VHH binders against q3afa8. Designs and how they scored, part 25

Target 1, 265 residues: q3afa8
Amino acid sequence: MDKASLGIGIFDSGVGGVTVLKELINLLPGENFYYLGDTAHVPYGSKSKEELLILGDAIIRFFLKLGVKMVVFACNTSSAITLPILKERYPVLMEGMLEPLRKNMPAKAKVGVLATEATVKSGLYQKKLMETNKFQEVYMIACPQYVPLIEKGIVSGKEVEEATREYFEPLLKEEVRDVVLGCTHYPFLTETIQKLYPKIQVIDPAAYVAREVYRKLKENKLLGENGGKVQFYVTGDEKSLKNLGSLYLGYNIDRVQKIDLEVIV
Key: E = the ipSAE of ESMFold2; O = the ipSAE of OpenDDE; V2 = 0.75 times the mean of E and O plus 0.25 times the DockQ between their complexes.

## First folded at step 12 (VHH; framework vhh_nb_b201)

Design r4 (at its last look DockQ between E and O 0.90; V2 from the best seeds 0.78)
Fold by OpenDDE, look of step 12:
Structure r4 (fold): chain B 265 residues (1-265), chain A 126 residues (1-126)
Amino acid sequence: as target 1 above (265 residues)
Amino acid sequence: QVQLQESGGGLVQAGGSLRLSCAASGFTFSSYAMGWYRQAPGKEREFVATITSGGSTYYADSVKGRFTISRDNAKNTVYLQMNSLKPEDTAVYYCARVSVFTYYGSTTYPEAFDYWGQGTQVTVSS
């Protein structure tokens, strides 16, 4: 079997990863994708490293069983915590949310990062950013209102705008012009953010991820030519993926297969 | 090479004042946030005050209203004016370059100092 004909696995704890999927589909139309939302174990941000590794191992094994040539960690938590370990355990290409951004994002004096409370509190995101000499000042903004609103399908309107104004206040005060979306849910809010702050450059790490995936596949002569299929999987509830995923991707997700990772965490 | 050198520490009576200075070199001073940290014997290092490159200031609750951080970019120096000093302010005070600011609602947490001075001793007697 031509290894280049194998699919690409993408996983997240929920629906957020579809924002990464969209970028991958757009940049890599010749590829087949397997999307896994681990909705049975959301959120990942509150889990221990050990738990995340258990889940990560199970997820990688799942994808390997399906036949993939690459696995994309469309989860910031997993990208930071488990990806560095899992990449050494399995002979499959892997990519996450942080490294592409770190490698390819241009240097800025100031940068803002919108992220979940868990991400901000972990300190891992900012640590990774600061390992680069690209920034003099990093402003981490916890955005606790965003994910709940997005999960309800609220991506515009008064509530989102008010939350956004609150979160951007410190950024504006410091004259920050570049803002990174540090959660895979947050691209749902890009239009709203841009409407409020047209002079702010919103940076979606998903774009960097897609480019890095392309680069790696190309370098390894693994680019697909006859793809275009996407299969969706969940470990728990499928409603969010069907509803919000369809909305974001611009087509109806009709089929979601429920799977059991056979892990206890 | 980045260098930070503190000065101005010493012995002072409760209620007294001190002004700390930190001379910086080896980087574009005006482009970075600067801050002060302190560490008392047997305690962890704690945040005291920071000033961003834009001039915004943040203080620990324990020093609000008593301490003032300022900077002179022409002199590559950051200052800490300490008024109404208390015995509990006794510590080694460290100058630092501040790179990360974390915001939880209305609360700001400076984090991830990449460069530190050697520190200056501040002792407040009762």
Scores: ipSAE 0.815, ipTM 0.937, lowest interface PAE 0.4, mean pLDDT 94
Fold by ESMFold2, look of step 12:
Structure r4 (fold): chain B 265 residues (1-265), chain A 126 residues (1-126)
Amino acid sequence: as target 1 above (265 residues)
Amino acid sequence: QVQLQESGGGLVQAGGSLRLSCAASGFTFSSYAMGWYRQAPGKEREFVATITSGGSTYYADSVKGRFTISRDNAKNTVYLQMNSLKPEDTAVYYCARVSVFTYYGSTTYPEAFDYWGQGTQVTVSS
């Protein structure tokens, strides 16, 4: 009877969605969360639209069986390709990475984006930022050293600082003051970036996602009050979620349940 | 509405010089990067030079040291000074508003997303 007590499902192809989860936990401490990393099917970026729809469909059905009032697509690929289609197939509220970015970015003359080489080549963030008509110049910075360092648990210190200085050199030259973290891993680096460049406004799209989730739940009278649990699931290996996820959240992820997605062919 | 109008093209002998101009209107010119692109017959349109709103310049390798991009914000005009012209420079040259700069290693890839001029022909005779 009480839909407001249902949980919020969050998924990503791996551990990167934990950055969205952290923002949600901080903003909505009264909610129950179910996090799924689809580690058996990584990488999502090389899959066809049909394959991504099959996986997204299975993930939403998994969350519906758990009892959710909202599904958060904490994967930029899935947000762009599958969310518009899947929201028409299911009555559950949905939110992704792209619309909150579009809605919440303030108008600025210039914006920088730190991203992986693959993300830069995809054109994803530059296209969405230019569609807003809020920016005159967008500076996309490929950061190939970041994910390998973060995967080793190296989020501070000399090697990260040297890489960061290299990546920020063109942004400083062009007097860019607002920098988007265009990879779900990069929020691990926020403290190091702020230490080096305190005048730079670091923008994590995950914070925008959390705000939009809050607004949608409030508008639909679905805010919960008596939750606070977080349950973790993977479809494959759990080691990265336990290690990197625990590091990012600041507490130990003790229990991760491995599941098999029910795929309809 | 946004308008970009190129001028200064023509026929020139190899080794010669031309200066292209692009008059811009319909937007706050000083806030945007501007660039030049070119397209030879049977070839894809290619980047030539760009200048950011802050005055930083970037050039394709094929034109470095020979071409100079500049801007005059008071006249809403961007220029391309082309020296030491070669037959390979023969193309239609387009002025564009550049909106994205992609940094991949040491290489910068300027991209124009939405506004182009009509083009001006540059023909370099041997």
Scores: ipSAE 0.652, ipTM 0.848, lowest interface PAE 0.7, mean pLDDT 88
ESMFold2 (binder alone), look of step 12: mean pLDDT 81; pTM 0.810

Design r5 (at its last look DockQ between E and O 0.92; V2 from the best seeds 0.81)
Fold by OpenDDE, look of step 14:
Structure r5 (fold): chain B 265 residues (1-265), chain A 126 residues (1-126)
Amino acid sequence: as target 1 above (265 residues)
Amino acid sequence: QVQLQESGGGLVQAGGSLRLSCAASGFTFSSYAMGWYRQAPGKEREFVATITSGGSTYYADSVKGRFTISRDNAKNTVYLQMNSLKPEDTAVYYCARVAVFTYYGSTVYPEAFDYWGQGTQVTVSS
């Protein structure tokens, strides 16, 4: 079987990964995608490294059974914690949320990062950003209101705007002009954020991820030619994926297959 | 090469004042946030004060109202004016380049990741 004809696996703890999927579909129309939302084990941010590795192994094995040529970690937590380990453990191309951004994002004096409380508390995101020497000042903003609102399907309106104004206050004060979306959910709010702050450059890491995926596939002569299919999987509840995923992708996700991860304890 | 050199430390009586200075070199000083940290014997290093490149200032609760951080970009120097000193202020004070500001609502957590001075001893007697 031509390895180039194999699909690309994408996983997240939930629906946030669809924002990455969208970018991948746009840039790679010749590819088939397998999306896995690990909704049975959300949230990832509260889990130990060991727990995340167990889940990660199970997820990679799942994708390998399906036949994939690449796995995309569309999860910031997994990208930071498990990807560096798993990429050495399995003979399949892997990419995450952080490295493409770190590698390709242009240098700026100041940068803002919107992220979950868990991400901010971990310290890993800002540490990795600072290791690039691209920034003099990084402003990390915990945005605890965003994910709950997004999960409810609230991506515009007064409540989102008020939260956004609160979160952007320090960024404006410091004259930050570039703001990174440090959670895969947050692209749902891009339009709302941009409307409020048209002079701010909103940076979605998903775009960098897609470009890096393309680069890696091309370099390895693994670009597909006859793709265009997307299959959706979940390990738990499918409601969020069906509702919010459909909203973001612009078409109805009608078929979601529930799977059980073979977790090896 | 980035260098930070503290000065102005010493022995003072409770209620007294000191002014610390930190001379910076090896980088574009005006483009970076600067800060002061301190470490008392047997304790962890703790944040004291920071000033952003834009001039915003933040203080630890323990020093609010008593300490003032300022900077002179023309001299590549950051200062810490310490008034109403207390014995509990006794520590080695370190100058640092501050790179990350983390916001949790109204609370700000400055973090220095890369460059520190050698420190200057501040001793406050009772």
Scores: ipSAE 0.841, ipTM 0.944, lowest interface PAE 0.4, mean pLDDT 94
Fold by ESMFold2, look of step 13:
Structure r5 (fold): chain B 265 residues (1-265), chain A 126 residues (1-126)
Amino acid sequence: as target 1 above (265 residues)
Amino acid sequence: QVQLQESGGGLVQAGGSLRLSCAASGFTFSSYAMGWYRQAPGKEREFVATITSGGSTYYADSVKGRFTISRDNAKNTVYLQMNSLKPEDTAVYYCARVAVFTYYGSTVYPEAFDYWGQGTQVTVSS
């Protein structure tokens, strides 16, 4: 069971991945986690597939050096674009944001998805949702303003509300009642969204991700009672991780280690 | 098995009108968005019009004000009424089941994936 003592790597472009980390800690309190925010390269939502692959490759190699049994892509952009490719390059278990959503989302005639521009442009998210046959009409909304605002600590107020009204306009016109947070940053906005649209069911895939991580570890005999430690890393600025991340997790992130990724071009 | 069959194409003089029909079978028609796309020789297929299951309509800028999409759920049929036709409207017109509406700001891109008709030719003479 030496492999079961290894940690779980989790990455996002910034603070957004703590929304997944919170659900993982709650479901798997005995596991050790390594959280990496690639803050030198945030936002991921505006990056090309080639850029995301280069970064994802470096991040996985970093986690392998730390000793992980699984890597969680806590970034919807990376999950849609890079995970299917990187999973073929590395034997380590991987989980992302999209497949848990596909499996666990109940069938709905209409569903809205708030997502980054890169996620929407990939075309893969839309295709994978339609393959489930759970939805007749899928409304994909590109939300380029959200991640930059959240990473600056702006999760409420006029700027966020104005952007939210713009993004929700087509959803309201089509009477969409179920809206998926298609970016791990967007749970920081849930309170603002619910204030503006209390009748909309906001769906955060993070809990589904945690469930699928648990299932994969259990099925592969990799569950462990390993101390429940969490280590935080960034590649650049750590301010939003320590501020918003601490608030969301409900405890102080005392130490964040800055690292440089070994990028291979 | 999903089947979409277009009809109503033909030759028409510029300024004239034509009505396309698309008969649908093999699925619960009233639950799905339907649309029309067109393809001129040597061009990529382009969006023309869509109507959602709820009856909302969207049009390409090039046809707005001239074309009207409608549906009759009792007959499992979607229609495209084409008025003020121009030679530039010459194309094969395809009926499709539309599944995804993608928004970048106020601009919408309706997408069909797997379910297309065989097409009907519309030719607008100068």
Scores: ipSAE 0.763, ipTM 0.894, lowest interface PAE 0.5, mean pLDDT 91
ESMFold2, look of step 12: ipSAE 0.743; ipTM 0.894
ESMFold2 (binder alone), look of step 12: mean pLDDT 82; pTM 0.832
OpenDDE, look of step 12: ipSAE 0.820; ipTM 0.940
ESMFold2 (binder alone), look of step 13: mean pLDDT 82; pTM 0.834
OpenDDE, look of step 13: ipSAE 0.837; ipTM 0.939
ESMFold2, look of step 14: ipSAE 0.695; ipTM 0.858
ESMFold2 (binder alone), look of step 14: mean pLDDT 83; pTM 0.843

Design r6 (at its last look DockQ between E and O 0.01; V2 from the best seeds 0.00; counts 0 for: placed apart)
Fold by ESMFold2, look of step 12:
Structure r6 (fold): chain B 265 residues (1-265), chain A 127 residues (1-127)
Amino acid sequence: as target 1 above (265 residues)
Amino acid sequence: QVQLQESGGGLVQAGGSLRLSCAASGFTFSSYAMGWYRQAPGKEREFVATITSGGSTYYADSVKGRFTISRDNAKNTVYLQMNSLKPEDTAVYYCARVAVFTYYRSGTTYPEAFDYWGQGTQVTVSS
């Protein structure tokens, strides 16, 4: 009966969402979290809108069965493409990566955004950034190699550095100094990016997401107390979550439950 | 209030030249990318050329080597010099404020304008 004691569901296509989860745990230590990495279907960045809607629908239904007061779309692709549609299908509170970034990012003349192909092709990310009137020139870079490498645990070394140089070439040409990580996987690459380009300011929107989640829970009288549990789920391989996820969170992810999503055509 | 006014269109023989101008007002012109797009009858509007606030230029493949975009920040004006004109260049040419530059794996940029377009100027190239 007490909705404030319900958990918060967080999903991503893989390990990337732990970068958002870390900020949520730090800001909201009284909450219980359910983290789902849809590793059987990663990467999301190459999928169609229709595929992403089917998966998103199944994920929300999974979280509703667990008992959640809110679902966090810790995937920039899903946030741009599916959240606007799925929020009309379900009464549960939702938050994604796009609105918190849009509301909280400081004004800059030029900004670069590293994102998945699906995010870029949707057109929604660019449109929402431009509507803020905070930016005069936005440089959207599609980075199709990043998520597959990160999900294999490859976050440094020659292959990542070569991909990064390719992606940053237009940003360097246009002297862009502020770069948004437009995918929740990309914070795993921050050290590599800073090694190659120490003068570039890397912007991770995850902290903005945590602030907006807090605001929505407070406004709806749903802030929890005496929580603090985090439960982890995957639909496929769990290695990247246990390895990179544990390293990023700063503690061992001991238990990961494998589930099968109920997909309805 | 943002205003963009094109001029310089007209009728020209194939192989000829035209210079389009776009006078801009109502914003800090030097801080924004500007561009030219065109629309032929029965076709979708297509990108022609853009120049960033820093002076970098990008062109559609169909006009490379024939068209040159430039800007004069003191006059708040963007120009499109069109040489070696072909009948397929016949279109209404629109000046636009460009805000987004998108890069895919191919390295090609896709400049996008959203809210600020001129009224357009007709360019007709006789075969």
Scores: ipSAE 0.697, ipTM 0.863, lowest interface PAE 0.5, mean pLDDT 90
Fold by OpenDDE, look of step 12:
Structure r6 (fold): chain B 265 residues (1-265), chain A 127 residues (1-127)
Amino acid sequence: as target 1 above (265 residues)
Amino acid sequence: QVQLQESGGGLVQAGGSLRLSCAASGFTFSSYAMGWYRQAPGKEREFVATITSGGSTYYADSVKGRFTISRDNAKNTVYLQMNSLKPEDTAVYYCARVAVFTYYRSGTTYPEAFDYWGQGTQVTVSS
């Protein structure tokens, strides 16, 4: 089998990864994709490194059994914690949420990052961005209202706008003009954010991820030509993937395969 | 090692019934969709039926209402109950581990064979 004809695995702890899938589909229409939402073990942010590695190993093995030429960590936590380890452990191309942004994002004096409270508290995202020396100041903004609203399918309206105004207030005070979406859920709110703040450059890491994936595949002569399919997998509840995934991708996700990673964490 | 072994094929008269079985091993059976395909002489292999890990079933239009796919996870076995058989159903029937794919440009979904096939079992329907 031609290795270039193999699919690309994408995984997240939940449904946020569909935003990454969307970007990949847009940029790589000749590819087949396998999306895995590890909904049985969400959230990843509260798990230990050891637990995340157990899950990561199982997920990579799962994708390898399906036949993939690349695995995309569409999870910020996994990108930060397990990707650096797993990429050395398995002979398959890997990409995550952070490195493409770090590598390719242009230098800015100031940048804001919308992120979950856990991400902000960890300090890891900020640290990784600051290590690039591309930014003089990084403003991390915890957005605790966003994920719950998005999970309910609320991506516009008064409640989202009010939350957004609250979160952007400190950024505006500091005259921040570039804002990174530091959670894979947040691209659901891009339109709302742009409506409120049309002068703000909203940066979706997913776009950088897609470009980097393209680059790596091209470099390795692994670009697919005859793809166009996606298979959806979950380890737990499928409802959120069906609902929010359908909303974001613009077509009805009615078929999701439930799998067991055969791990206990 | 993944293994799929079909059984239950044979010769049957038109209007008759057969039940095919496929024994699976070498993987977590309950986690995967399974399916049946068939290939008639001189024709391409075609989709017959799929059952997902969750128990959802899909059928080719040509067999809807006549064939029933089922699974027993405890036995790692998938079945194909074939009723009202027609000469046109004559083929080698193959068991496969299956995935259901969505074409992301059109939004349409189709079950497709995935990675492993059995050796097949011959089904012959006489007039």
Scores: ipSAE 0.305, ipTM 0.731, lowest interface PAE 1.1, mean pLDDT 91
ESMFold2 (binder alone), look of step 12: mean pLDDT 82; pTM 0.819

## First folded at step 13 (VHH; framework vhh_nb_b201)

Design s1 (at its last look DockQ between E and O 0.93; V2 from the best seeds 0.81)
Fold by OpenDDE, look of step 13:
Formats: C-alpha cells, structure tokens, sequence
Structure s1 (fold): chain B 265 residues (1-265), chain A 126 residues (1-126)
C-alpha cells in the first residue's frame, strides 16, 4: 500500500479547527483531508485528562479506519494534554497546535497571547512558551467574549471591536508588538484586529502547524497528489460547522457526515 | 547562571520602614520583569509587587500605598521600599524574575516562573 496516498485527519472539538484546515489546504492542495468536529462533547476545556484520553483514543481509531497517514490535533487542549500520550500509543504521525509555534516562532522580548479563560487558567500554554527561552515577558490575555461572538457569526463590528480594545489595552501599555492567537477560533477576528491595530504582528499558530505538517510529511516521504478532497464529519450538531466553516473556507460545506465515537464521557 | 540575592531585611517596629534590595546577575536584567513575594510561617507564598521591563508596577492589595517597587538597570537591582510596616508583613521576602502576566477583566496576575532568591527575613514587632 502506498501510504502517501492516504489522507490527513484533522480534529477539533468544534468549528475552530477549520482555521487550521484552511492553512493546510493552502499549503498542501494535493492532500485529502478528513475533518472531524467532536461537537457532541464540547467543551474540551472543562474535561478531565481521563475523559480527553477516552475521546482521543476513539478519534484516532476513527481516523485509522478511514486510512490516514497523519493526524492533526487542531485543538489547543488536546494538543497540550493528550497528544503527548496518544503519539506513543498509535503508529501514525501526529501534530498539534503548540509545538510548531514553539519550535519555529522567532524570539521576542515580549509576546502577547490571546486565549480562552480555560487555556489561560491551565497555565500550560505560557509554561510551554517560557520553556523555549525565546521570550522574557509573556502576557496572557483571557478573551471570554471572543468565542461566543464568533460562534454567532459576529467577527466584525462594534461588539468585537470593543472587546478587542479591552483585551489589547494591557498589551499596548507594555508595548507588546507580537500577539499570538491562542485559540483556533480567533483567526476569524484577524481582519478586525489588524484594522484596529495595524502595527501589531498577529501570529496565527495554524500557519506554523501547516508548515510543520508539510515538513514531517516530506521528511517521511509521505507527500502525495491525491486530489485535494475534504470530507467533513461531526459527532453532534453540524450547524456551526456548516455555517462558520463555509464562511471561513469560502465555499459551502454541503455534506457533513455524522459519526458515533461510541464512547461515554 | 542566573542569581538573585536579597538584602535589607531585619527587625523593625510597627510603623517603621525597610528597604529591600535584590541584586541580579547571569542575565540581561533590563529585559526582564522583576518581583517580590513573601511567605509567612505556615502560609503560602504570596505576591507582593512586580515591575515590568517597561517600568509598569503592580501591587498586592495588602501593600498598596505602603510599598513601592523600583529598579535600577545600571546596577541590576530591584528594590522594595516598605513603609508603614505592620506585624502582618512579617515574612521571608523573596526576589524573583517574573515572566508571565495574566490579565482577567482588567486585573493583572504576575507569575514568577523560573528564578528565585534565597529570601530575606522581615520581622515587624508590635
């Protein structure tokens, strides 16, 4: 079997992962992708490690049945918590949201990170960033308003701008010029953020992820020209994926297949 | 290697003043935020004050208006001026390099991540 002919699995707890998918499609147009939104078990941020592992195992097995040569964890929570464990359990290439950024992001004296409250509270993101010795000061900004607005399709306008001004105030005071989007939803707001703050370098980890995926595939001689098809799967509600996914990807997601991971968490 | 050394602690009467110093070496001092923490017997270590590389300062509510953190980059030293000292201020005071600042709805939470001094004892008698 030509392993290079296999697809790439991408999963997230919801629609945020489509921002990663977009970058992957752009960089790897010849690859087939299987996108899985685990919408039945959101949110991941409030789940225990044990629960996340149960879900993770089921998700990996699902992708293996489909036939994949790589699985991309387009979820910050899973990237931080379960990926290090699951990569040892299954003989398939894996990549997450954090390591590509850690490896490849240039050193800066100061860096801002926009993230969910759960991410900030976990402490894992800032810990991992600091371990790189690339930064002297890390400013973690909890952005509780962003995901709800984005999920409603509100990615511009007064509400988003006001929230953004609030979140950036401390960053500006400290003259931070580099800001990482620490949530896979947040790239939806890139244009709005740049409009307000054109001098800020907005850093999307998804771009780093895509490049790292490319590197790993190339290194393992797994790059393929397989047609560039994308199939969408969900475990629960599909509405958000269809609506917001279509908006971000720039084409209508018409077909979403519902699957059952056959787990109870 | 990174080194932090506190000095200036001692015994003082309530209402008195002390000035703590922390001499830093082994890194580019001016590029890092510095902070003070304290730990009383039987209690957890708590944040006291921090100063960013840019000169912004943050204080615990319990010391606001009484303590002042400052730095001299030329001397690689961070200071804590403690005025109007209270018995409740009795603790071992630690200097730290502060790396992470968390913001929640307008509140700042500094976090020392990597390096600590050995501490200096401050005792305030009633």
Amino acid sequence: as target 1 above (265 residues)
Amino acid sequence: QVQLQESGGGLVQAGGSLRLSCAASGFTFSSYAMGWYRQAPGKEREFVATITSGGSTYYADSVKGRFTISRDNAKNTVYLQMNSLKPEDTAVYYCARVAVFTYYSGTVYPEAFDYWGQGTQVTVSS
Scores: ipSAE 0.814, ipTM 0.928, lowest interface PAE 0.4, mean pLDDT 94
Fold by ESMFold2, look of step 13:
Formats: C-alpha cells, sequence, structure tokens
Structure s1 (fold): chain B 265 residues (1-265), chain A 126 residues (1-126)
C-alpha cells in the first residue's frame, strides 16, 4: 500500500481540535483527514498520566486501523504528557501543539497569551515559552468569558468586545503587539480582535501545527495528492462536534460516526 | 552568566527608611523586567515589587504606598526605596529578573524564574 495515500488522524478530547483541522485542510488540500473527538472521556485535564496513556493508545490504534501516516495531537494536555511516550510505542509520525509553537514563534521582546484559567494556572504554557529564550516578557491573560460566549455562538458584538477590551487592557498598557491564541476555541474571535486592535498580530498556534505537519510529510516523501476527504468521529456526544465544528469550518458536518474506543488495560 | 547582587540591607528602627540596590550583569538589562521578592523566617518567598522594561511598576498590597521600585538602565541597577518600615518587613530581600506577568481578573502576578540574587537582610526593630 502506498503510504503517501494514507490519511492523517487528528484528535482532541472534544471539539476544540477542529481549529487545527481547519488549518490542516487549508494547507494540505490533497490529504485525507480523520478527526476524532474523545467526548466520552473528557475532561483530559483531570486524568492521571496513566489514564491518558491508555486513552492515547486506544486512539492511535483506532487511527492505525483506519490507515494513517500521521497522528496530530490537537490537545495541549495530550501533546505535553502522552506524545513523547506514545511516539516510542508506534512507528507512525506524530505532531502536537507545543513544539510547533516553540519552534515557529519568532523572537520577540514581549508576547501576550490569551488562555483559559486552567491553562494559565497550570504554568506549563509559560514555562514552555520561557524555555525558548526568545521572549523577555510574557503576559499570560486568563480569559474566563471567552469559551462560554463562543459556545453560545457569540463571536462578535458588544459582549465579546467588552470582554476583549478588559483582557487586552494590560497588553495595551505594556505595548504588547504579538498575542497568541492559547485555546482551541479562540480562533473564532480573530476577526473581532483584529477589528478592535488592528495593529496587534494575532497568532494562532494551529497554523504552526499545520506548517510542521506539512514539513514532516514533505521531508518523509508522504505528501498526498488524491485526497481531500474528511471523516468525523466521536466517542460520546456527537451534537457538539456537528454544531461547533460546522460553525468553525464554515460548512455542515453531515456525517459523524460514533465509536467505542478499544481500551486495553 | 547572569549575575544579580543586592546591597543596602541592614538594621533599622520601625518607621525608618532603607534603600536597596541590585547591580546586574551578563544580560541586556534594559530589555528585562526586574523585581524584588522577600522571604521571612519560616515563610515562603513573596513578591514585593516589579518594574517592567517599559517602566510600569506593580506592588504587593502589603507595601503599596510605602515602597518604590525604580531602575537606572545606564547603571544596570534596580532600586527599592523602603519607607515607613514595619517589623513585618523583616526578611531577606532578593533581586530577581521577572519574566512572566499573569493576569486573573485584573490582578497581576509577576513571576521570576532562575535568575535571583543572593539576598540582603533587612531587619526592622520594634
Amino acid sequence: as target 1 above (265 residues)
Amino acid sequence: QVQLQESGGGLVQAGGSLRLSCAASGFTFSSYAMGWYRQAPGKEREFVATITSGGSTYYADSVKGRFTISRDNAKNTVYLQMNSLKPEDTAVYYCARVAVFTYYSGTVYPEAFDYWGQGTQVTVSS
């Protein structure tokens, strides 16, 4: 079988990974994609390393049965905790959220990061950025209003703009011009942020992930030519992927297959 | 190698004043935020004051209005002017390079990492 014609598996604990999927589709239109939202096992952030590895193993085996040449960990927690271990267990190419950001961010005196309270409190994002030695001052902004608004379909208008002005106040005071979207939901807000602050460069890590996926496929002579298909899977609630996923991708997700992961303990 | 050296500590009576200095070397001083932290006996190290590369200042509530942080980029030095000192201010004071400013609902939490001075003792008698 021609390995270059195999698909690319993408997973997240929920529906947030569609922001990575969108960037991959745009950059790699000749590839076939399999998206899995592991909605039956959320939240990942409260699970032990051992639990996450068990789920990760099951997800990779699912993708291997579908026929993939690469697995993308479109979840920050899974990228940090499980990817380094799972890549030693399986001969398939892997990419996650953290290393593409680390590698592709240019050196800047100051950078802002919009993130969930959980991400900010973990300390992992800021530690990864500081390890690059590319930044002198990192401004981590907890944005608790964003995900609830986005989940209601509110991505523009007065309420989003007021929240955005509040979150950007310290960034403007310190003249931060480069702002990273540190949550997979936040790309929905890019147009609103750009409207309010046209001089701020909004940085979506998903674009860096897509770039590194492209580079790895090209270097391994695995770029596909005859694809263009996307197939969607969930392990639990499929309505969230169809609603939020369709909104973000800009087209209806017609078919979502519900599956049960084969967990081996 | 980054080096931070504090000076100016000592013994002072309550109500008095003291000025700490921190000489910095091994990096482009003007590009980095600097801060002061302190550790009292039996307590965890706590934030006191920070000044960003752009000159913005932030203070712990316990010292606001009494302490002033400043910097002289030509001398690669950060200062802490401490007025109206209280026995509760007794601690070892550390100069640090501050790298992360974390915001929760309008409260800022400046964080230093691996670059700390050796500390200078400040003792405030009752």
Scores: ipSAE 0.722, ipTM 0.895, lowest interface PAE 0.5, mean pLDDT 89
ESMFold2 (binder alone), look of step 13: mean pLDDT 84; pTM 0.842

